VH-VL binders against q2ft37. Designs and how they scored, part 11

Target 1, 241 residues: q2ft37
Amino acid sequence: MGHHLKRVVSPKSWGIPRKTDKFVTKTSPGPHNKNALPIVVWARDQMGIVRNMKEAKHVLREREIIVNGRPVRHPDMGIGIFDIVSIPKSGKHYRILRDKKGRHVTIPIDEDAASSRLVKITNKTIVKGGRIQLNLRDGSNVLTDKQYKSGDSIVLSLKEGQKNEIIDHFPFQPGNMAMIIGGKHSGVVGRIIEHIPVPGSLPNRVILKDESSGESFETIDEYVVMVGRESPAIDRWGIEE

## First folded at step 14 (VH-VL)

Design p5
Fold by ESMFold2, fold request of step 20:
Structure p5 (fold): chain C 241 residues (1-241), chain A 120 residues (1-120), chain B 111 residues (1-111)
Amino acid sequence: as target 1 above (241 residues)
Amino acid sequence: QVQLVQSGAEVKKPGASVKVSCKASGYTFRGYYMHWVRQAPGQGLEWVGWINPKSGGTFYAQKFQGRVTMTRDTSISTAYMELSRLRSDDTAVYYCAREYDFWRGYMDYWGRGTLVTVSS
Amino acid sequence: QAVLTQPPSVSGAPGQRVTISCTGSSSNIGAGYDVHWYQQLPGTAPKLLIYGNSNRPSGVPDRFSGSKSGTSASLAITGLQAEDEADYYCQSYDSSLSGYVFGGGTQLTVL
């Protein structure tokens, strides 16, 4: 299989014109499933900060782009929602989000906001010594001695010497604020009303209230990311209403 | 030839708003960040913020957050800076400046500046 | 107080060497951020003079040079000429302010 997609079949989440180029770069295996955006598409097509693949490869070899505290070395490595992208030598930082149409959007952020990242816990595993491994939506994991539940969000430090320390926690429970990251309600911020477990292979259902409209809606638990407790955290994450 | 042509001088009352324009030519407007920097009379340079003309993304110095809005119109290669709720200490020459090197953060071409005078 | 400290003025006779210092802190120059220099002739906009600590853009005479060490940077001008009479500003990035910062400026007088 080739490493290029035809542009007209690229995911809508990438926010690129579908008909301006014949080919786009396919993502390599890595964090953020099939909604991942290749770093070269971000840099060249969304941001306009490199002109072509040759320049992209050059800046990556020079470790100019840091994603979630680590240099990106491959132009087809994927980035996704809530990722922190940093340009250390010029002090520019960004968070990757989705707009109301489900497309990736890049939000400039300050140094403090860039010092941590929000991640959803997808499941957990007991590992050697009885410690708990939290498996995160982006494909990474962290070890902890504390009790967290699948569906919760945690905030991980990106500060040197403190990387992957859990510095905040948003439980997946009624009354807390969530952002929807997929389906027709992508980008909506709402308050959890009810979590409806569904035995078997069907997705669990979640009912939320859109705080801006007061209307209730339903989605599946896969699409729900906790972004706050009882108070809205919209400005903390740069989420557009 | 790179050129940044700014709008003419403005005189405003405290509490008003001003919108300064910066028309770019001689390069690909969407390929370079644009900064705004001001200089009060007899004083040094002060960074106001930047805009990415490609994405429309903006970032403002904390001092100006809530009072400044930077926009652009890519069809005419023009960047704008609007400053609201003007005070007398906003009197300054306002420069647009192109960031040539995104990775190092320096400004290679500057407009001639737009004097904004705020007086009652 | 400017985030980057420069002497308010320096002077020199034609043909002499002068230096202009730019002193920062651990949140800017001391954190490894580059220093850039701008020349502002009377009545004109700033002009890029030195970038990336020590590089000269095309058209800038080689008698202008820059360096950086620790938390400070320096601009040197050799073979001083009357046309060098101007204000000089250093610029960097400051992580504690999340922003670009300039020195307070140095007025160079050619005697």
Scores: ipSAE 0.861, ipTM 0.945, lowest interface PAE 0.7, mean pLDDT 88
Fold by OpenDDE, fold request of step 20:
Structure p5 (fold): chain C 241 residues (1-241), chain A 120 residues (1-120), chain B 111 residues (1-111)
Amino acid sequence: as target 1 above (241 residues)
Amino acid sequence: QVQLVQSGAEVKKPGASVKVSCKASGYTFRGYYMHWVRQAPGQGLEWVGWINPKSGGTFYAQKFQGRVTMTRDTSISTAYMELSRLRSDDTAVYYCAREYDFWRGYMDYWGRGTLVTVSS
Amino acid sequence: QAVLTQPPSVSGAPGQRVTISCTGSSSNIGAGYDVHWYQQLPGTAPKLLIYGNSNRPSGVPDRFSGSKSGTSASLAITGLQAEDEADYYCQSYDSSLSGYVFGGGTQLTVL
């Protein structure tokens, strides 16, 4: 299978011009999904910090880019919402978010903000020894002795010596702040007003209210990521909206 | 050749705002971060912040958070730095400087500077 | 007040070797961030002199050299010339401040 796709059919979420070059890098299977933003597309097309694939490969070989505390090795590695991208040797750090149009956006952040990342709990598994394995939305997992619920968000430390420690928790419940990360309302940040369980195999419904506009939005559990309690945690991290 | 042409000297009152421009030429404007560095009279260099002209992303020194705004107009390859709520200690020459190597964080070309004087 | 510490002034006679130190801490130079050097002639904008601790841009004479060790960096100028009279600044990044930092500057006088 090829490592490229036609730019005209690239995901809208990438937020890149589609009528420039014929082809664009295809995301490899891994974190998030196949529609995640390839790191080379991020670097070249969004950030403009590399000019071409050759340069991208060079900086990757030099381990210049760190994602969630790990060096990026391949140009087709996908990044997604809430990932932390760091350039260690220049002290530049970024958080990946989504804008109101559902496009990936890169937000510069300081050292403190770059020391942790937000991730949604998809489900839980009990492992040998009675510990709880939290299966996370990005495909990773974390072991814990504490009780969390599916749909909750956790904040994981990226600090050396404390890697993957849970340092905060945002429960999935009415009254807390959430971000919609899929569907037609992707990028919306609002307070959960109501969680409506739906009988059967259909997804549960979630109603959010954008407090800035006063608008209400309906989505499904899968597309909701808790981003705070009374206020969005991203605001505490100095992220501009 | 790379050139960074800055706007002329400004004289402002305390509490006012100043916007300095930096027009880049001789290279791809969107391909290089632009830094702003100031130097008070007889003093050393002080980093203010940077902007990515391609994405519009900005990052400011903590000292200037909430008071500085960096923008760019890619159509004319021009970067802007606006400093609000000016104080007397903001009197300085303000430089725009291109960051050649994104990965190492050094500035290879500097504008000639814009003197901003804040006085009553 | 500068995060990186430089001697306020150094002097030397033509042809001599002078060294300018740049002392940092564990949150900047000691953390592994590169040190860069700039030369500022009187009444002019800074000019890049050394990048990446020891690399010279095109046009910079080989009599200028940079080094880094531990929490400190050093700029050495051999064969000192009258035209070298200027202010010199070291620059790095400080993780505790989340920002780029400069030394206080060193005024080099050629006697």
Scores: ipSAE 0.918, ipTM 0.964, lowest interface PAE 0.5, mean pLDDT 94
Fold by ESMFold2, fold request of step 20:
Structure p5 (fold): chain C 241 residues (1-241), chain A 120 residues (1-120), chain B 111 residues (1-111)
Amino acid sequence: as target 1 above (241 residues)
Amino acid sequence: QVQLVQSGAEVKKPGASVKVSCKASGYTFRGYYMHWVRQAPGQGLEWVGWINPKSGGTFYAQKFQGRVTMTRDTSISTAYMELSRLRSDDTAVYYCAREYDFWRGYMDYWGRGTLVTVSS
Amino acid sequence: QAVLTQPPSVSGAPGQRVTISCTGSSSNIGAGYDVHWYQQLPGTAPKLLIYGNSNRPSGVPDRFSGSKSGTSASLAITGLQAEDEADYYCQSYDSSLSGYVFGGGTQLTVL
């Protein structure tokens, strides 16, 4: 452990970054925005499960880390909110979330929770044969015969033999539970009170009630991710209350 | 040399809670997961859960969900396990154990254990 | 009842070979999870004996060996010695319980 004694004595400024919005990668299966974390920063700096880049590259070559059902091969691959990170050989699973202060957190989860992932529908297109393609916030897509709307969340199976099957749906509508993923209220969980469409190029507005404080607040629809229906599904996501 | 020093034996009545401590030395506390494992008198080992001392993340065996809380204080390299609503079948020696290899999940060093006796 | 099944006791004379089995299921050993073994001398904490099915930590004699096949694992002790008298536990991970599991333990007696 010779080279790792250096980390024990490192200055506080070399610790875990407080902000994740500086790191974005275009090759990640997660969000392609400023909130993405390189897998190496997560593993080395936040989790402490690798000591350096050399160890990170080794575990990635060995396919030890699975993100959203796929082995990670590049240390620069970004992970983001709602991603499922699994370590199959030791049975450890995690969901990436944000706390009420908007900071990245890693929530340990059980096998059942790790068998699915939550994702927001960004838009949809009609593809060959007239089928509907849902384009998802993480840059992936799925085909469906059912009607879903932009702004809704869906839950996709990660189970072998059922990958990308839609197993639950949280409509973007008043009364349903959402998590805020950007702006002043990042990390807050609230209930939608009102969706206010705004014509033109300005973002649509959303008014929510923060269930923990009882206070109402406003944000834009881009920052809203549905995490439940009228009954909260919050315990399944491990979101900080 | 790795050392895990646990708090002393405890006697509790049913319905009470107990908090066991495990002070680590001889290694980087934040670099290794800590497990808690118990052993009832004359019986085998039973896994209770783990904590990542760096992140504070915890995971508990299903039978202890809602009754166990694992914490740590990194400034004094100490892990804690609190078990609430005690009952007689919680009588056991409670061990802390370091997980050296995150990727394979084995415990390479164990504390001496803390006997918790629950009786009326 | 332990998730991993071990014989409650085994015995052998000095110099002999003994084998301790650890039988699991498709949700643990049969799913490919590693098996680790611990030795517990009377009145002491468990000590890691075998990890990753067959690897010995530094200081564990070569006469201890482990193997795994199908849904079962085995610990073999050759050249049995008096100081080997102890309880032995296997450990793995179980996906249906989302947790680490131990065998019920095997008491080894040296005759």
Scores: ipSAE 0.841, ipTM 0.943, lowest interface PAE 0.6, mean pLDDT 86
Fold by OpenDDE, look of step 15:
Order: structure tokens, then C-alpha cells, then sequence
Structure p5 (fold): chain C 241 residues (1-241), chain A 120 residues (1-120), chain B 111 residues (1-111)
């Protein structure tokens, strides 16, 4: 099983130069799966904080990089939107976002912002014992006794001793603020105006309104992530319009 | 040899803006974070913020958020710090300083400093 | 007002040993962040003296040493020389402020 792919065919979302080296690290199966950015590509190609794979492996062995409260062990581990990357020994923290072109961007954040992360609920599973398992967009899951709906966003704590506790909730409903994270309207932040269920196997439709421009956008459920309630929360999440 | 050459002294009025430059040489500019630190006359060192020259990412001290902007021009290996809405207590020598070790957070080379005087 | 507390001044005679303390808290030194030291000669920019609590960069004499314990750090200078007369600053990171922090500085006078 290959751990590399040709750079020329690397996902556009990585936003890396393609004519430098022949190969680039392939993301291992795991968080975010499809177009997840390998941590070594993030560190080397985007951030420039390591020069090569050898250095990357060294810093990983030293547990220099924390993602969502856990030390990164492998250079091919994938990171994605809303992940929190921390450098504990120097106090640097970052949130991973996507720009309007769907490229991964790294936003520096402070300690408070780095203490939690936003994640979308994809679906729910009832597990043995009657508890509810929330399956999250990044491929992770959390157990809860509270009722949430698919499409909702939850905020998970990354603080020591409180890891993966749900500390906030943004319901997927009209009137709440959301961000589009896919399709041609990627990066748009707006208020949900209408949710339009579509019969059959087709995705449901969502109408959002950009309150700054007054423009309305249509997208699908899959591309909508709740980022707030009645009030805009773009500053809190470092979201650029 | 590593050198950080800063722009000359500035005299500004309250409410104005100042932009200080720091030209780096002797190393790969994009490979090291650049910090800005200021020192008021007869006072200690105060951290202002840092910039990643490669990505352009910036992070500022809480005190300066909304008032400071750090940028860079990689084509000429130059970092810039702009401070707006200047006050008299912004009078200080402003230093650019290279962060050698991203993982430990210390500054190994410093510019000679740029005196910014804010006076009515 | 500085987050890291240093004595305002210390003095010593040539050849003596002097120590400069840097007292922090649970949100900086006590949180495990490294302490770095800088020397600033009169009228000059700061110079890195100690990094990573106890490491000396090239060109720094071995008579300079750093240590860290608990919420405090210390810079020791043995065999004090006239050229050591300068201001010394400790530096670390503070999680409560989400930023890098310096001590108030210590003026070292060689008698």
C-alpha cells in the first residue's frame, strides 16, 4: 500500500505547488478522509515549519504537534476544516478552515479559541445501553444522552479533563447562521432562510441569505455547517466572508 | 550572516499611522517566523506579535489587536509592521526579531530597532 | 506590571557570581513553557543569551547559565566582567494572555 501520490494529482484543496517534487504524502484513512490534508504537508508545504519528512517525523516523535487535543503520531494523518492544531511548547494555535476556493487555510487563534472545536453531526446511532452516538463530519464520534439532530453543529471541548464534552450546540434550523463548506458557494456565511426537503435520494436544499450583501444562495444539506444562532458568530470562528 | 535591517526613525502625531519595515538577509526569509517587539524609553520589552512569512499568517498581542497589522513581501524578504491610531504611549523603539525555533519560541536575531515618536 | 517578575537591579564586583531571578506563575513558567534570556547592552538591541531554559547559543561564554524550576527561572553569571554590565530580560509564553511575555528587566551593574 502506497503512502505517496504524485504531486501533480494532489487535491486542489491542499493548495501546494505541484512542480517541485514528484511525490507527496498521501493522507491515511481517518479523519476527514477524502481531501484531508496530511499533517506533514501542512507543516512543510503550507506552514514551512519543517523542511522535510525527516524533520517532520522528528517533531512528531517529540509530540510537538497536537491536533484536537491529541498528539499527532504519523505524518500522513489528515487534518481538515475546523480542526485545531496546537504547538504546546511555543503556545501557537491554529484553526483549519477553507477559503472560497475550497483550499485549506490556517488561521492563528488564541488559547481560548483553541480550547474547543466546531463539528457537524452527520447522523446518529443508538448504541448498547441506550446512549446516542453522534457521528461527526470528520469521522469521529461522541456519546451523549442529550437529543441532537442530524445537521446540527456541536462544540466540543479540547480542555484537559473535559475532552470531547459538548459545551455548545447550533441547531440546523431557519434563522440560525451557517457556513457553506462545499460547492460553488463555498465560504459563504449566511442565515438559513429555508430548508427544502427533496423527495427521494436527492439531497435536501438549503437557502441561505448573506446579510451583508443581501444575496441569497442555494446549496445542499451536506455543505451546510451551523456556525451560530440568531447572532452572527463569524468572529468567534474566524470565518471570512 | 543573518541581518535584519529596519527602516529609519519616525515622528508621528497622535491618531496617525506608522509603518516600519524590516529587511531580512543571510537566511531563508520564508522559513522563520518574524516577531515584533517594542521598548518604550527607559522601559522593558513588550511583545507585539508575529508573522509567518510563508503563509502570511499573523497573531497579535491582545493589547494591539485591531490596531496593528503585520505583513510581508517575500520577493524582497521584508516584513512590515503598521500601527494605527497612534498614542503618545506608543512612543518606543520597535524591533523585528527572527524566531529561530518555531517549537520553542525564542528570538535569535534582532534588528537594530526603529524609534517611533508620537508627539503633538 | 510585567508578567514575569525580575529584580530591577543587581550588582557585583568583577570575578563574582551574580544571579538574576525570573518569577512567573502557573500560566507561563509553571505551565511548562521554556524560559529564554536576552542581554541588552546600553544603546543596543537585545541579544539572545540563553534559550530553552539552559542552552547557550554560539558565542555566549560558559560563565552564563540558565535554570528553571517550578514557576521560576534563574540566570547565573560567574566570573563577572565589566562587559557584562547590561540589562537582562527573561522571556516565556503566557497562556492566560495568549502571548509571549518578557520580564521587567534587570540592570546589572559591575562595581
Amino acid sequence: as target 1 above (241 residues)
Amino acid sequence: QVQLVQSGAEVKKPGASVKVSCKASGYTFRGYYMHWVRQAPGQGLEWVGWINPKSGGTFYAQKFQGRVTMTRDTSISTAYMELSRLRSDDTAVYYCAREYDFWRGYMDYWGRGTLVTVSS
Amino acid sequence: QAVLTQPPSVSGAPGQRVTISCTGSSSNIGAGYDVHWYQQLPGTAPKLLIYGNSNRPSGVPDRFSGSKSGTSASLAITGLQAEDEADYYCQSYDSSLSGYVFGGGTQLTVL
Scores: ipSAE 0.904, ipTM 0.954, lowest interface PAE 0.5, mean pLDDT 94

Design p5
Fold by OpenDDE, last read:
Structure p5 (fold): chain C 241 residues (1-241), chain A 120 residues (1-120), chain B 111 residues (1-111)
Amino acid sequence: as target 1 above (241 residues)
Amino acid sequence: QVQLVQSGAEVKKPGASVKVSCKASGYTFRGYYMHWVRQAPGQGLEWVGWINPKSGGTFYAQKFQGRVTMTRDTSISTAYMELSRLRSDDTAVYYCAREYDFWRGYMDYWGRGTLVTVSS
Amino acid sequence: QAVLTQPPSVSGAPGQRVTISCTGSSSNIGAGYDVHWYQQLPGTAPKLLIYGNSNRPSGVPDRFSGSKSGTSASLAITGLQAEDEADYYCQSYDSSLSGYVFGGGTQLTVL
């Protein structure tokens, strides 16, 4: 079936038991990549807030789950890193992160933290009229008149009346703080030490210093998301050290 | 039937820590959030925080941030609340309470409470 | 001071109707969050009485009813009985505090 995936071959990032049922919900094309976590898998298998697909569909029909300020309508909608999941009627809010094993982790956050989301700028496009379209990692885009660079992170408001407004910016540059979202250093927060461009099609290299251990390590551009300047926006973003 | 059995009364000195347990039975422990609510003698109810037993995720009232730790042992269906740096005003009966409806946020079953007395 | 405001006490004679108010603000009841009610008999743990503004759990008599309007909620008890003597608490969520909140409690005395 087009809507199902064999559970045994589900992405490791989902962190779900693989020997319980034969099939699991397949993520629909949309936000993030094919490895994005379906909302029903999040709700059922990770959070345990629904027992089955029927219940999941029910709560979705009732618009009980909001992702990045939009009601989720389909159980196969994918969520990913830095997404904000809100349960409006109970005042519960969550941020999706990745742990050291690359698995999706759900972090409870307060109202203030839930009022914005962090997203990495993948690239830019100049649109008609001279405005700049920022193409974001999650597949969305925003228009702006300000100059940003690929690799930078922006903070988008989720508040009513100012939705998708850029309210903060974290440049990709040495000295600023980043979170690693892939590879063996997934989940690590570190300071950018050096950016090493690599000629050709190979990923650029980034050297960081782990904030906790003080150890230096190397990763690639793709896995680096800026999360602060001199210090991580920990209090604001609910990032666990 | 749903039962929440809490640990016995505690007497602590200021600055100490207390860990209260809440053993759940009669339902799927991992399927329901567990709240902690306290009540000072002769006073009203005060929400402390909740834990998702399945994920281990916790969320605390601002008042208790940095001082409370909620944990669970799913193997024995037990939730724990640890409160550190105790003060006299922490003297209260502490309740664990199951959140039946995740989407609406009410507690349908309560433990009998654990009296924690903080005195010098 | 409790975030939700309740009268400290109410009283009524057996068979009478009494109401307990729960007054909130734009950041809790007024924001659309549900109000729940709990009954606490002397020396016992709270018991869920009303959930979702007006719903009764199994075992709760229909003489208990809840309502919500604007920034306030109300618990009504008809046919007051001696066993209704207890403390009653309303509960909701407050977005400004990012937390669940209770009323100060109302002591109901049956005369």
Scores: ipSAE 0.919, ipTM 0.963, lowest interface PAE 0.5, mean pLDDT 94
Fold by ESMFold2, last read:
Structure p5 (fold): chain C 241 residues (1-241), chain A 120 residues (1-120), chain B 111 residues (1-111)
Amino acid sequence: as target 1 above (241 residues)
Amino acid sequence: QVQLVQSGAEVKKPGASVKVSCKASGYTFRGYYMHWVRQAPGQGLEWVGWINPKSGGTFYAQKFQGRVTMTRDTSISTAYMELSRLRSDDTAVYYCAREYDFWRGYMDYWGRGTLVTVSS
Amino acid sequence: QAVLTQPPSVSGAPGQRVTISCTGSSSNIGAGYDVHWYQQLPGTAPKLLIYGNSNRPSGVPDRFSGSKSGTSASLAITGLQAEDEADYYCQSYDSSLSGYVFGGGTQLTVL
């Protein structure tokens, strides 16, 4: 085993080659790797903009598809909720969201909406000189001197010359608006009522009020993504009730 | 072989709505975006928006936001554009046009157009 | 606000060369977006003439050519023929408008 490194095993149902699964987890939006949508599945099967894998590989080689400000090179790289997918030469932009059934949907968006992305902070690391590195759910990182906490959402600029600047912040706290990205309540928009830390390795619990029904429900903090402050941010992200 | 057949001319009063159809044949309807472009009499071309017939996703020019709805019926390879709250300056020929190259955004085949006249 | 500007008219005799300009701005052609050209014969729908700045679709004569430089594009027609009498439109994408834009059109008269 010490003669070669094993790759991270990924779900085969998405068509991701085992070797590339290690690298595509950086764009995975869910709690498990199996929730990532390979870019080729999106382009061929959901959008119909390529006919087959050969055409997909050609398009990606030509850097035609930009995800979160960066060209996608491999057809099995994953995309997920809140990702921005851009086709710069024809001016088409999309945000990946979920419908009321918790399924991936693609929302066409304008240039302004495509100039930023919402992302959850998973944890943070203190680096040299006392600076703070925020580690994000998609596997990317940003440096900051400002106070942010695990579980918060930030809005990152995708504008040229301003890439990865933090332009907004939604704290993970009671009263703020969240979207659920996993479990039975996937796709639900709710207001945080209570965060219940759980000792040990079990997930922390979060109680929310479903904004559309008015009913309370519970989920785990891993599935909670902040999408606004006290006021509804539904229009800002194209989220449907 | 590619053919885009549009519905006939329409006369409408201000405040009404109009729904123009565009039936496609000779190619895989779900594989190509469809654009709508209008041309007022004696005037130039104006882009209205596009639809992805596979996903149903749409995007409209800002000028038409809130007044235009684009739909399709994939079972009959037909795209639709509905324009509401019509006013006299909506009088135009409305074209559907196939986007052959999704990556470059040009329209390689156009319907013959549907004249919509809005008069009081 | 950014708009694609074309001369309103151009004329030439059969056999001559004419050039139609398409001037944009930093939010469209100047941002690197491609320019496409359409020919509209009287009473007909537009027809694709040039795509991707300089490419001719199948069936378009090689006397039509396109180019792009900086914030402007140009359509050239050599060996002008009577049947070239038409309106010509350039088209691009504008990031400030988040949409496709056409030039105002150029009426070509063959003398």
Scores: ipSAE 0.854, ipTM 0.942, lowest interface PAE 0.7, mean pLDDT 87

